# VHH binders against Salivary glue protein Sgs-5 (Sgs5), part 5

Target 1, 145 residues: Salivary glue protein Sgs-5 (Sgs5), of Drosophila melanogaster (Fruit fly) (p07701)
Amino acid sequence: GQAVQETKIEEKPVSEPEIESEIKNSTSVPSKCNIYYRNYQWALQDCVCRCFQNECLMQIESDQRKKEGRSPFVPVTEELCRSFICKKCSVGFPVVAEFPIPAPCGCNRKPGSIATERFYSLCHLLKFSAENSKPFLTYSYCWPF

## First folded at step 16 (VHH; from q1 with L106M)

Design x5
Fold by OpenDDE, fold request of step 23:
Structure x5 (fold): chain B 145 residues (1-145), chain A 120 residues (1-120)
Amino acid sequence: as target 1 above (145 residues)
Amino acid sequence: EVQLVESGGGLVQPGGSLRLSCAASGSIFSINAMAWYRQAPGKGRELVAGITSGGRTSYADSVKGRFTISRDNAKNTLYLQMNSLRPEDTAVYYCAAEYSTPSGWMTDYWGQGTLVTVSS
């Protein structure tokens, strides 16, 4: 009786390639600021109220505007800023904005997530952000549209 | 009121070049973005190219590598350099701009358009 050696083919577990989703944190936000640090600042952007997550982010963008030959942000009180919230918005170029979402613990400065929202125009974005005290980190025009 | 006036349109042969200009005038406080659109006969208006106040540009796939959008802020003028023109580029080209005003109003303005005809 020839003992048929059942060669137990050890099925090597196909290690599922860990798709390291390099979440390339494509947040073009300069690495110098903590985007999750909530210390809301208020300023005028071309006479329109804008709320910022913190002073660092406001300053970086303000400096960038200067380099571009644009007017810097004008820091103001929240009360004064709100008087400069956009009164009317027309149909414009659609934009997508990134909003910092707090960490699950609600802790300040701790890493949370980023939400992306679409608006009918920059006016609508600024109005929404200021009225709700919800600062955005960055925005882009939705081109092509 | 802000006015946009396009110029530079005309008749050109296939493979030719044109440069469109859009002059902005009026109570200009701040420009957020500008763009070129076109509308071919029997078709809807489509984006051709856009430029932000920061100089970031975007193009429709149909014109990439052939068209270049640029802006001269000192002259309040938008340009569209069109090279390697094709019959399918035949359209009325419109300038558009998004403006902010001191009154807390943001709005878009459109020009009357300039006709570009590409024909042999």
Scores: ipSAE 0.249, ipTM 0.653, lowest interface PAE 2.0, mean pLDDT 87
Fold by OpenDDE, last read:
Structure x5 (fold): chain B 145 residues (1-145), chain A 120 residues (1-120)
Amino acid sequence: as target 1 above (145 residues)
Amino acid sequence: EVQLVESGGGLVQPGGSLRLSCAASGSIFSINAMAWYRQAPGKGRELVAGITSGGRTSYADSVKGRFTISRDNAKNTLYLQMNSLRPEDTAVYYCAAEYSTPSGWMTDYWGQGTLVTVSS
């Protein structure tokens, strides 16, 4: 009786190609700042409270505003800033904003992810950001909508 | 209170040009964005063109290459240059603006609209 050695073909698990979703970090955020460095700064944007991830990001955007002929940010204390949180918002032009999400370890400055959220208006975005101490990196109007 | 007043609408032949203006008046503190909308008879209101406070512009596909949105900040006036007008561009055109106020109010304002009729 010839023992037919059933060669158990170990099916090598086809490693599913990790679709490296190249999340093309097309974050229009200037490469000069660490977007994951949490050192919250508070400033007024046209007399509305805004929270920033860090001073570098605040300054870059402030300088950009100046170049555009807009008022720069006015740095203030958190306490003072919160007194300038939008009191009322109406449904206006919807916006999409990018938020830095911390690394899974919770470590500061380490790369995390970016979340994109839609808001009913810039007012809603600014209010949400300031009330929750959740700075956004950038925003865009959802045009056409 | 902020008021937006559109002007420049009228009757124009196909292929013609028209320039709309929207004059903003009142307690203007900060403008975040402005836009032109239109509403054709029996249709919903649609975005035509938008401009941010930073000057970034956006256009509906139907008007891209034909219409140009611009602002004169010194005059607090929004413009819509409309070229190569078509019968399907016939609508009431509305100016809209999102404003911030020192009181912590941020809202959108609308004009009363101006009629544009494109007909032979």
Scores: ipSAE 0.282, ipTM 0.675, lowest interface PAE 1.9, mean pLDDT 87
Fold by ESMFold2, last read:
Structure x5 (fold): chain B 145 residues (1-145), chain A 120 residues (1-120)
Amino acid sequence: as target 1 above (145 residues)
Amino acid sequence: EVQLVESGGGLVQPGGSLRLSCAASGSIFSINAMAWYRQAPGKGRELVAGITSGGRTSYADSVKGRFTISRDNAKNTLYLQMNSLRPEDTAVYYCAAEYSTPSGWMTDYWGQGTLVTVSS
């Protein structure tokens, strides 16, 4: 029972059939973590609420941020985190994100699939993810050339 | 209050080079991504190049191979090295950033621009 709006990676709005074609069996996220293990971690990413699929994935991204010279994530409770969700987002640099889709059985840790979705900005992605408790695995900018 | 200031524009002959800079200042916690746009007289703004905090770059086809975007994360400064300049590159160049403040705001905004004129 998850609700995800599907659009094609990088660029322009695409027809209804393209939404379903963005379901894939693999991700660009390193294989060291089980991306289907639901053990949600709530943290602040630069003072903005972020929900992670699990601690392993949060640590992987924390290490990446250290290499970029960015501040670490600040672990918080879900209740506190929700007070740090952006109330308004302006249109900015579009992003595309990958979301884990659970196996049909709903069994935790069992491999499922990957869906992608485009957002008008990182703010829109973070807001959607936190409000709906739908952690994304990764994102990248879809520069609007 | 956050401010982006572009500099480095000027008059240059075709085939020449210029290096643009954009300094970001104010109560910025982090800058997630930055970009250069340009606007020729009577035309809309177009995206020229973008760069993420992790250093991934992307370019418009019209500048690929001639322009190089870079950033200094420690100084919150964005650069655009423009080589093999053509008259079609004549425009006001603007810096844009996606940033956060300690208050948690996420937004994009434009600097004042710097004029690049490529003519003999």
Scores: ipSAE 0.572, ipTM 0.788, lowest interface PAE 1.3, mean pLDDT 82
Fold by ESMFold2, fold request of step 23:
Parts: C-alpha cells; structure tokens; sequence
Structure x5 (fold): chain B 145 residues (1-145), chain A 120 residues (1-120)
C-alpha cells in the first residue's frame, strides 16, 4: 500500500512558463492504465529528466516512441534525474498538458480529476513537472497562429 | 551550436510552386518540433506551419490546403511545399527548431531566411 497523502491544492497563479489550468472529467490517455495510480517512474527523455505517473503510462509512451523510431526513455533514479532538469528554458513552441489531480481524500488509485495547463515550451513543461514531482499524462503543441 | 539554413526561395509567378528546405546541423540529440515562419515586407513575423517529431502538422488558415510541411528525420531537414502561390505569400521564410543537445534543451528560431517573391 502506498502512503496516503493529503494536501490542500490551491489554484496556482500563472508562472514562468504560463500555466492555464482547466478541470476535465476525462483524458485522452488510453484507459488500460489507471491514471490515478501514483507510482512515480523517473527517466531521461533525450537527456532531460521526466517523471511519469506510473510504469504503465511510461510503457505506453515508450512503445509509441519505438514505433516512431525515436530515442527510448532511459530509466534512472529520482536523485540522478534531478541533476538533468533544465537550468534555463527559452520560449519555444507552446504546449498544453494534462495532469491527474488526486481525489479529495488523497487515496492512491482512486479516480480524481484532470487539469490542463499550458506552457511556453516542452522544456518549461518538463522542468515544472520534474521540479514539482507532478507528472503529466500527455501533452500536445498548441501552435500560436 | 546548432545551425539552421533555409534555401529554395526565388521569384515565382502567381499560381506557381516552390519547395523550401531547412537543414539543421550541429550537436543535436533530437529535434522535437520544427516550424516555418515568414516575414513580409513591412510586417512582423508570423507562423506558417509546424510539425512534430511524430509527424503531426498544423497550418495557418491563410496557407491551409496550399502549403505542405514535412520533415526528413534522418537528414534533420524540414521542407515546405508551396503551391498555388499568391502575391501575399511574398516574404522571407525562416525555420525554427526545438531540439535537445548535451547542454540541455533549446529552441532556435531563424536562420538567414530565404526570400520568396511572387510576382508576374
């Protein structure tokens, strides 16, 4: 059993990068994984630290990257991963990400809600996620036409 | 560290076609996304099209259906196929790339650009 964590979640103000939070009752991530199961996995995505919500979700993205001929994730410890968090991020192509929000009780595996947040680049998203131990489920580019 | 070099511009009559290229070179682990921007005379730069490493594309409404963005991951090269060109497409075209290096994650906008002139 995972330890129960109960924290008051304040709506955080916009930060550098810009964060736009929206609450949803569903996600675009495949349903075969429990997106509310917190069993953090730490890996390098192209030499940059990334935290995954759990092993199931990491494996799904790993499989997709293999099919696309892209570099695999390199599993590492949290300690090592944190030394690979970007020190500086330049403004880039903005992204929007989905984050799992725990149920009010904080019970692991219990369905909660989904927040969406916008970032000035993938670098900003990865930095925010790793620094705060707040894995995202998925992201997409929101091109600023 | 990374260099972006655009090419393929020129003078073309309305209704004509051109294919632009952008080669990315240097110490690159991975290119996560690339885009074409343009700057018309006397105007600011605007995003024309973007493409992800997974191949998803997006276009400005003004070029949708006429321009096609593509990339060759093996060559680290971005392309823009421009069909049915109009005088309003006259601009210097620039590419941008989001990429990772041994030093971290970077986004470089702008090479030297390549001029496209659409005129009879």
Amino acid sequence: as target 1 above (145 residues)
Amino acid sequence: EVQLVESGGGLVQPGGSLRLSCAASGSIFSINAMAWYRQAPGKGRELVAGITSGGRTSYADSVKGRFTISRDNAKNTLYLQMNSLRPEDTAVYYCAAEYSTPSGWMTDYWGQGTLVTVSS
Scores: ipSAE 0.583, ipTM 0.802, lowest interface PAE 1.4, mean pLDDT 83
Fold by ESMFold2, fold request of step 23:
Structure x5 (fold): chain B 145 residues (1-145), chain A 120 residues (1-120)
Amino acid sequence: as target 1 above (145 residues)
Amino acid sequence: EVQLVESGGGLVQPGGSLRLSCAASGSIFSINAMAWYRQAPGKGRELVAGITSGGRTSYADSVKGRFTISRDNAKNTLYLQMNSLRPEDTAVYYCAAEYSTPSGWMTDYWGQGTLVTVSS
């Protein structure tokens, strides 16, 4: 029937993020998870809505938070999570985040690319990510000296 | 409600040392990052040093090698060890923290400041 625009398939190897502010000495995205697998998981991070790219990535970060003695993620539905998105964020300590971008074909699991974006605070990042269903892989503080 | 209370300021001779503390208390769920700012007479506030919950630190060029930021996560307390102090370090020093509350809001708060005077 009706035409669906077919994106051309392009084969791409798995890529690691290279733009990170001092992430080398903190939790890294583990190689056992496919960062391009979109199977969104919704959870509360310290009572604020967080969208994860997939359950593998959520579990790795959850395990790291347990090691650091931080509060666990609380899995919730997307609907419930959206009621926990901050409506107002104050400017604060800026962050830079890395996002997985799908391969041009849009094929799930297929390696794509990594984009970075700056935010005025962690609150702004979490709000943007949850509102747009656009999970980030990692973030770091971009101290404004 | 969150309180940040700075202490440890005072009058010190050039070349001396001081250790500042910032205690965080109140309805805090977690503290994601903390920082020291300072404001010299007649000037704007400037960032001096920052530290994440994981212990990563960053410093302004003007204080590298002389100041050390640290935190005690169990006590929710931030420290600034200031060595080799100079008259140009004279300022009110402010603590700032990014934290989560039980209500799910994330925000920064500022302490009331502690005065450091470096003079003969």
Scores: ipSAE 0.461, ipTM 0.738, lowest interface PAE 1.7, mean pLDDT 80
Fold by OpenDDE, last read:
Structure x5 (fold): chain B 145 residues (1-145), chain A 120 residues (1-120)
Amino acid sequence: as target 1 above (145 residues)
Amino acid sequence: EVQLVESGGGLVQPGGSLRLSCAASGSIFSINAMAWYRQAPGKGRELVAGITSGGRTSYADSVKGRFTISRDNAKNTLYLQMNSLRPEDTAVYYCAAEYSTPSGWMTDYWGQGTLVTVSS
């Protein structure tokens, strides 16, 4: 009786790459700017008022827009900017935005935290940000919704 | 006024392909985002795919790997390439867009929809 040695092909479990959806909370904010440096800048984003945490952040995003074939930001005075705050916002595509929260000491430039807030639309976000002088760092559309 | 006009809908067999187009016309200043929605009979409207002004795309799980959203900015046209169509993809497909207007507001626009029927 010839013992047929069943070569047990050890199926090496193909470790499914755990797509660790690391929701890298990586604030895609380039490491070159201090996101906690409060020196508010005002500009128009496609004729809508936007408040920025500081010039460095404004410039980086403006440059990114240029690379994407979008209009850059137009720096303006706060007074002029506020005249371009949307009077009415329709319900649009929901967005999530990240806001820099100051350090507990209230000190400028010191590391604080990041708050994430959801808005009914980009218009609502921009309006809220500008009216309250609360700049956001970044935003994303809430898709799917 | 901005108008969105969908086209490319029709009857297709399961496993077939279809390409939808959405032509935007009117006083377009800046587009922020565009998306395809669909509404099946007796169901609510759902997002199918979205694309930001920066070209970032998102898909519903039900269409991921089968559908592709793209935009031709020069033609002011949004596309939805639909491959491997299934009966459950049967719906009226709507184009939507969020625009910034020169008057300093952002508005959303919707097309009238185009019917896609997937049936043997």
Scores: ipSAE 0.234, ipTM 0.638, lowest interface PAE 1.9, mean pLDDT 87
Fold by OpenDDE, look of step 16:
Structure x5 (fold): chain B 145 residues (1-145), chain A 120 residues (1-120)
Amino acid sequence: as target 1 above (145 residues)
Amino acid sequence: EVQLVESGGGLVQPGGSLRLSCAASGSIFSINAMAWYRQAPGKGRELVAGITSGGRTSYADSVKGRFTISRDNAKNTLYLQMNSLRPEDTAVYYCAAEYSTPSGWMTDYWGQGTLVTVSS
């Protein structure tokens, strides 16, 4: 009886190329605001509800929109804002957003960390942020994709 | 309903230039982003260039330095200036846009595409 030596072909693990997506962290968060100061503000962005970490950040971005020829934010109550949460979102232009994470002590204004999350679209980001009262600092489209 | 209509495609020799246009019409409230995609025969759709509402642009590596995306907000028109065209740029080019509506909708629209053929 000839012992058929089963040559165990060691499948070399194909090291998946780490696509170092150089997410150029252009965290151009204006140095003038404390990104860890939690004083949530609510406003409409083109008739869509948006939650902001604080008034300073809201104002800076609103002023930037004006410079770009876009509509400024319209401050509203939380209750009114929530009535303008996106009802339906399409999937097409994925985005990455940065969220401020509180310091381990939970103390307001103290430096924490920044989390980066990917969303299927800007609509999904805005909906998530408003529904959960989780403001984001910045977002970028995931181009190229 | 929003409609996107591409134009400016055609036959061009290698090294030549074309300018594509995408005219947006309909119930437009706010544009969040616009982009050009292309699909070559037998290949998948790929991003060529994108532009945000703030005017930030992004390009595929294959077209960087040769193509320029721009937008005229007053005309609701997106452009793609294509220079130094190559045979590998041959594809149907599609315009895409993400729009917000007053009703709390945010959706993407696509054009029907325009054919660009680069051949000697």
Scores: ipSAE 0.258, ipTM 0.644, lowest interface PAE 1.9, mean pLDDT 87

Design x5
Fold by ESMFold2, fold request of step 23:
Structure x5 (fold): chain B 145 residues (1-145), chain A 120 residues (1-120)
Amino acid sequence: as target 1 above (145 residues)
Amino acid sequence: EVQLVESGGGLVQPGGSLRLSCAASGSIFSINAMAWYRQAPGKGRELVAGITSGGRTSYADSVKGRFTISRDNAKNTLYLQMNSLRPEDTAVYYCAAEYSTPSGWMTDYWGQGTLVTVSS
C-alpha cells in the first residue's frame, strides 16, 4: 500500500522532531534480493543494534563494509541486540532511509511499496528501526545545505 | 571524547587557493561522517561540504566545482581544498564530525575554527 507515516516510538515519547514519511513505487536500491521477504536478522553495527529485513540484504551490506575496510556485523539474538539500542541520540547529520512496506494482504515475499523517511542522524534511524522491528533497505545523508 | 582542530587558514587573493585541515583525536570507535561549515562576519554558520566514511561527497551550490572535501581515515583528518577563491568565501571555517564511541553515538559540530580572508 501507499500511506503517509509519522516516525514515532509508540511506547515512549521521543523528543525528536517528527519525520514525515514519503511513499513511492520503487526503491533506489538495486537489489538481487527480495526486499519484501521478511526474515529479520539482528546484528551489532559498531556496537549498536541493527535490524535487517533479511539475510540476503544483510550479506550485501556486509560485503560492502568489507570492501571499505569497516568492522563486520556481529550477529546476535533480538534480545541481546535490544540492550545495544542507544537511549539518547544527539542531533547529527540528517539521513533519509527507505523502508519496505508489505503488500496490502500482508503476505510475506509479495511486492508492496517503499516508504521514505528522514531522521536527524544515523543514530536516530538505527534506534527507530531496532525499537520498532522496522528494517530499512538503505540510507543516505541528506546534507542540510 | 573527540577533539577537532582546524588549521590552514590565512589571507589569500581572489582566484587563489588554500587547503584547510581538521584533525580529529580522542576515544573514537569510528567516524561516520565529517563536514566543513563556515561563518562569515555577522552571519550564521552554513554547511559548505560533507563527506561520509565511504567517501561520498556533497557540496553547497556556492562552492561546487571550486572546493574539494576529502579525508584521510588513517589519520582521522579532514581536508578542504579551496580553489578559485572569491571575497564571499571569507569566513571562519569549522570542522564537524559524527562519530561513535564505546559509550554510544556522538556528534561534535565545532572546533575553534580557522579564518580564511579573501581580499586583494
Scores: ipSAE 0.502, ipTM 0.762, lowest interface PAE 1.6, mean pLDDT 82
Fold by OpenDDE, fold request of step 23:
Structure x5 (fold): chain B 145 residues (1-145), chain A 120 residues (1-120)
Amino acid sequence: as target 1 above (145 residues)
Amino acid sequence: EVQLVESGGGLVQPGGSLRLSCAASGSIFSINAMAWYRQAPGKGRELVAGITSGGRTSYADSVKGRFTISRDNAKNTLYLQMNSLRPEDTAVYYCAAEYSTPSGWMTDYWGQGTLVTVSS
C-alpha cells in the first residue's frame, strides 16, 4: 500500500494589497490612514462625544493633541459616548468640516468622495457627527469672517 | 467662571505700534481657538485675527502684514502685536475664546475690551 503523501499546500495568505489611497494633498488627514475604512470608534474629546471613521484616524489626531499639550481622546463605548453629546450649543466660531462619503458601490475601504459642510461652531459639528454617527475627517475655522 | 481680560490698549500716533494682551483665567479645561475682534465707532464688530489651538492663524485683509496674533499656552495669554497703526484701526478690541469646559460643553467667552486710539 503506497502511502500517498498529502502535500499540504500551505495557502500563503494573500496579503491584501495596501491600497495606498493617495489622499490628495488638500486634506490635512494623515496619509497613513484609509479615510474610507468604516470602523466607527467612539471617544471623548474634552468630555464631548466624538465619532471617528476608524481607529487609525482617531489615534493620529489624539497623538497630535498630545503634542500640542491638549488632552488625548478617551475611548469609550458608543452608549457611554452618546451620554456626553451636548444638548445645546452656544454660538461659537463657525467651522467647515470634511466628511468621507462612501464609494458608489457602498463598499468599505473603497475610495469615495469628500463632502464639505459648514457648522455654526465646533460644538454643532460634534453634536451633528455624534448624533448621526457621521464622522468627520477634519475641520477648520472659517476665518476671516 | 472663565474670564478674559484685555490690556495694552491706549493712544498711539499713526505708524506706531501696540501690543495687546488677553489673559484667560478660571476653570479652563481646553481652549479650541482664540481671536481678536474690534469694533470701531459706529461700526459693527469685526474679526481682526484668529488662532487655533494648533497654531493656525488667520487675519483680516485690512490688518494682514501689520498685525500678528500669538498665544502663550503656559500663561494662558493671547497677544496681538499691532504695527504700522492707522487711524482706521481705532476701535475697542475684544478678546474671544472658544473653550471646552469640564462639564462637557463648548462655549465662547468674551473680554470687556480695550480701547485703541490711533490719532496724531
Scores: ipSAE 0.201, ipTM 0.612, lowest interface PAE 2.5, mean pLDDT 86
Fold by OpenDDE, fold request of step 23:
Structure x5 (fold): chain B 145 residues (1-145), chain A 120 residues (1-120)
Amino acid sequence: as target 1 above (145 residues)
Amino acid sequence: EVQLVESGGGLVQPGGSLRLSCAASGSIFSINAMAWYRQAPGKGRELVAGITSGGRTSYADSVKGRFTISRDNAKNTLYLQMNSLRPEDTAVYYCAAEYSTPSGWMTDYWGQGTLVTVSS
């Protein structure tokens, strides 16, 4: 009786192609960061509290500010940051901001959606974002207005 | 307090050019954005051109291709180069800026305005 050596074809687990869903998110956000990774960071932007989705995004924007000749962000604790939330905002230039919305599952790092909201000023945006712990990814001025 | 002072306005013929300047002075912590507005007689104030802290510019459709907004951060001065001026460009031009202050993130400042008259 010839022992048929059952060659156990080790089914190499087909590594599910990481569908790098090139979320070509037309967001001007550098592709180096996961915009859906929630690890909230807090920093001061010109002495105003700013919350960020994660450190990567904070750092990229901070570096961009430096390149533009602006002050970098100053990382702080959430508690300290909140003490620097503007109490009042004056009328300014209206802005539109993009907010990352979590995936339907609520899972971290998974692709969600982007919400766009308009604010009366950058101050209003920052205040809203910080008060509600809702970081925005980017903003633009609503010109012409 | 931040003060904005416009200059460079005057009388110009149609097709002519003017360069407006807006000098910012005072306790300037950071500039978020600057803009030129204008108000024609009997009309509301309208945006002419804006520039962000990052240097992004925007223009009203009526002035696009004719006007150029720029800034010199070292001089704390905003400029508006106006070419191919038209009678409809006649207005008081105002400089506006959003600044961060120690008391808050953003406050808007306005200049007193400078009159531009385009007439033959």
Scores: ipSAE 0.258, ipTM 0.658, lowest interface PAE 1.9, mean pLDDT 87
Fold by ESMFold2, last read:
Order: sequence, then C-alpha cells, then structure tokens
Structure x5 (fold): chain B 145 residues (1-145), chain A 120 residues (1-120)
Amino acid sequence: as target 1 above (145 residues)
Amino acid sequence: EVQLVESGGGLVQPGGSLRLSCAASGSIFSINAMAWYRQAPGKGRELVAGITSGGRTSYADSVKGRFTISRDNAKNTLYLQMNSLRPEDTAVYYCAAEYSTPSGWMTDYWGQGTLVTVSS
C-alpha cells in the first residue's frame, strides 16, 4: 500500500478575481483580422458564455479548437448567453489575456492599444469578459511556480 | 463526479527513473489544463509541471531537463516521466486538472497521491 496524505489548506484563496493590466503597443495574436473591429459575437464555450470581438476572430479560434479536438462554439444571442455566465469561480490555473482597447476617439476599426490582464483562472477571465462585454484576443496559462 | 487517480510511484535508487500516471474519470466535458504537484515530508505542496490541452508544457526549475510531462487527451490521462531521480525528489505526487462538466467549470487539486521514494 501507498502512503497517501491529504492536506487541507487553511488560508482561503482570494474570493474575487484580481485584475492587473499592462498597456502594450502590439498583441501576440497574428494580424489576420482587424482586432479593433467591434462586431461582438456571442457563443457558448463548453456551456459557458463567451463574447468575441468579431466574427473573424471567433472563426480563427474555432479553427484552432477543431485542431485540438475541442467542442465547437455554439452561437447564441447576447440575452441567452448572459444566463450562461459562471456565478462563482474557484481559484485555478492562472491565465493572462490580451484585450483590445479602442482608439481615444472611440471610432470603430481604428487602431488603439492592447491591455494585458491576469486572472486567477480561465473561469474568472470568461466571467469578466462576458459580464463587461470586453472580449479578449488571446490567453495563455501562467503557471504559479 | 470527476475523480483523479495517480499511480506509478515506488522506491527507486538515485539516478533511476519512474513514470507516473494520472487518470481522470467521470462526467467531463473538456480538460483545459493539467498539472503535477508534489509534497515532501514536512514541506508544503509545490507545482512540478503543467501542460495545456494544446500541448504547451512548463516546469519548475528544480526538475527541468529531468522530468517530462505529457498527456493523452483521448484517454484523459496525464503522465510524468521522471529521470535522473535524486533524494530531494522524494515526495507524494499529486495530479490536478482544470476541467468542465455539463454543469460548469471546476478545478480539482489533490487526489490520493502516489509516493515516490528515492533512496540508496
């Protein structure tokens, strides 16, 4: 028999998402689409509401998910999507996301800037993005070594 | 309910190798990321290695070059190949996964663990 120990954590994780932003000159996402074009698309990602900046960006990610063998996005209305936003998120594997920030004039399609923000999990990112109608361009895991 | 089951631990000499497995089972919609943690006797739990669904890997400096994390998405199984083992690698190794179910998102850490002992 194996020696197994279950350890309980006494310190509670932060119950709310922590968001720290950095403004950058460019994104790590390839420029196949106009990342500043606001044409919001709403879909379910594994039964959780996801908002995309535009259809071009949604299609790029759909193709990537197909290559990875993941479930397809399910296009829905904004109203239906909002009922699929996670109510609570557990602290998990942290992620960093890039958000397009509109040009100062607010004009659609015009180049603006990129914010980089950290979240305690993918759930926290998806919740924040959908609740605020702030689509992200990309995310990656930032492992807490 | 989702269960994580680690296996493959044992007693090994310094310089030896072991391969750990972690099988995820239950009502899983998708697994986005998986990781190995370890806890040495009397010490806190530390992250050893992580892997995304797309195959990107990351390692703690103490194991880089000696350990290799991999996953089989079709089997929902995570592996840790441990080479050039040292006495300081002695620990209980735990599997963790970030997954979704039809009900929503969850992250489960710490199954039962599997003991690795590296000793002369």
Scores: ipSAE 0.454, ipTM 0.731, lowest interface PAE 1.9, mean pLDDT 81
Fold by ESMFold2, last read:
Structure x5 (fold): chain B 145 residues (1-145), chain A 120 residues (1-120)
Amino acid sequence: as target 1 above (145 residues)
Amino acid sequence: EVQLVESGGGLVQPGGSLRLSCAASGSIFSINAMAWYRQAPGKGRELVAGITSGGRTSYADSVKGRFTISRDNAKNTLYLQMNSLRPEDTAVYYCAAEYSTPSGWMTDYWGQGTLVTVSS
């Protein structure tokens, strides 16, 4: 006769950061643009500074905003844009964003990887992106149900 | 500053329906997302439903199939159609919006909300 063996593993609490970045192999952004092409475009998104990875990606989002009946992006210089960065953000509707990470060589246009990062609101995302010259590819709301 | 005003609450029987409204007014450049929250007596606030400017909606599991969020972008008005109401839906309902002003994006919760009471 066989006996039933039980193995028990004691689980310890693990300290974890409140916000976690992760790397992934693919993006949800349309592939007709080279997402690793760094040709930063600075524009105002409803009077708030936004940095885009390149003109192709900015145009795709501009077209989507037109379909939604929202104001077009207003192209500006980086210098002017930085005076329109959000100064204060309230915790609100959290978002998750995808960021392109350059290839290890730093070569422009060469495929790298995708990082995702969560933010407490779109305001927090826009502020972080503009302040650090780190354009995001896309974002979506992660509604905190 | 933007003002959000909720209305449409009241007393309804279980299984009944109500339609809540939230009107946004003030110096608004655009609204990219709106949501309904609720708070029952003695409980924390909880998110009920959200909607983006593109019309994509999301719902708490407790209300899926019974509640429908919608928005009228021309009137800057948010709606919540509540069907098949249950006593556990009794709460003060609050509107929230993510909107652009000259000072930047923000999310606010306004006023006293609108009370929904479901009882027989």
Scores: ipSAE 0.464, ipTM 0.733, lowest interface PAE 1.8, mean pLDDT 81

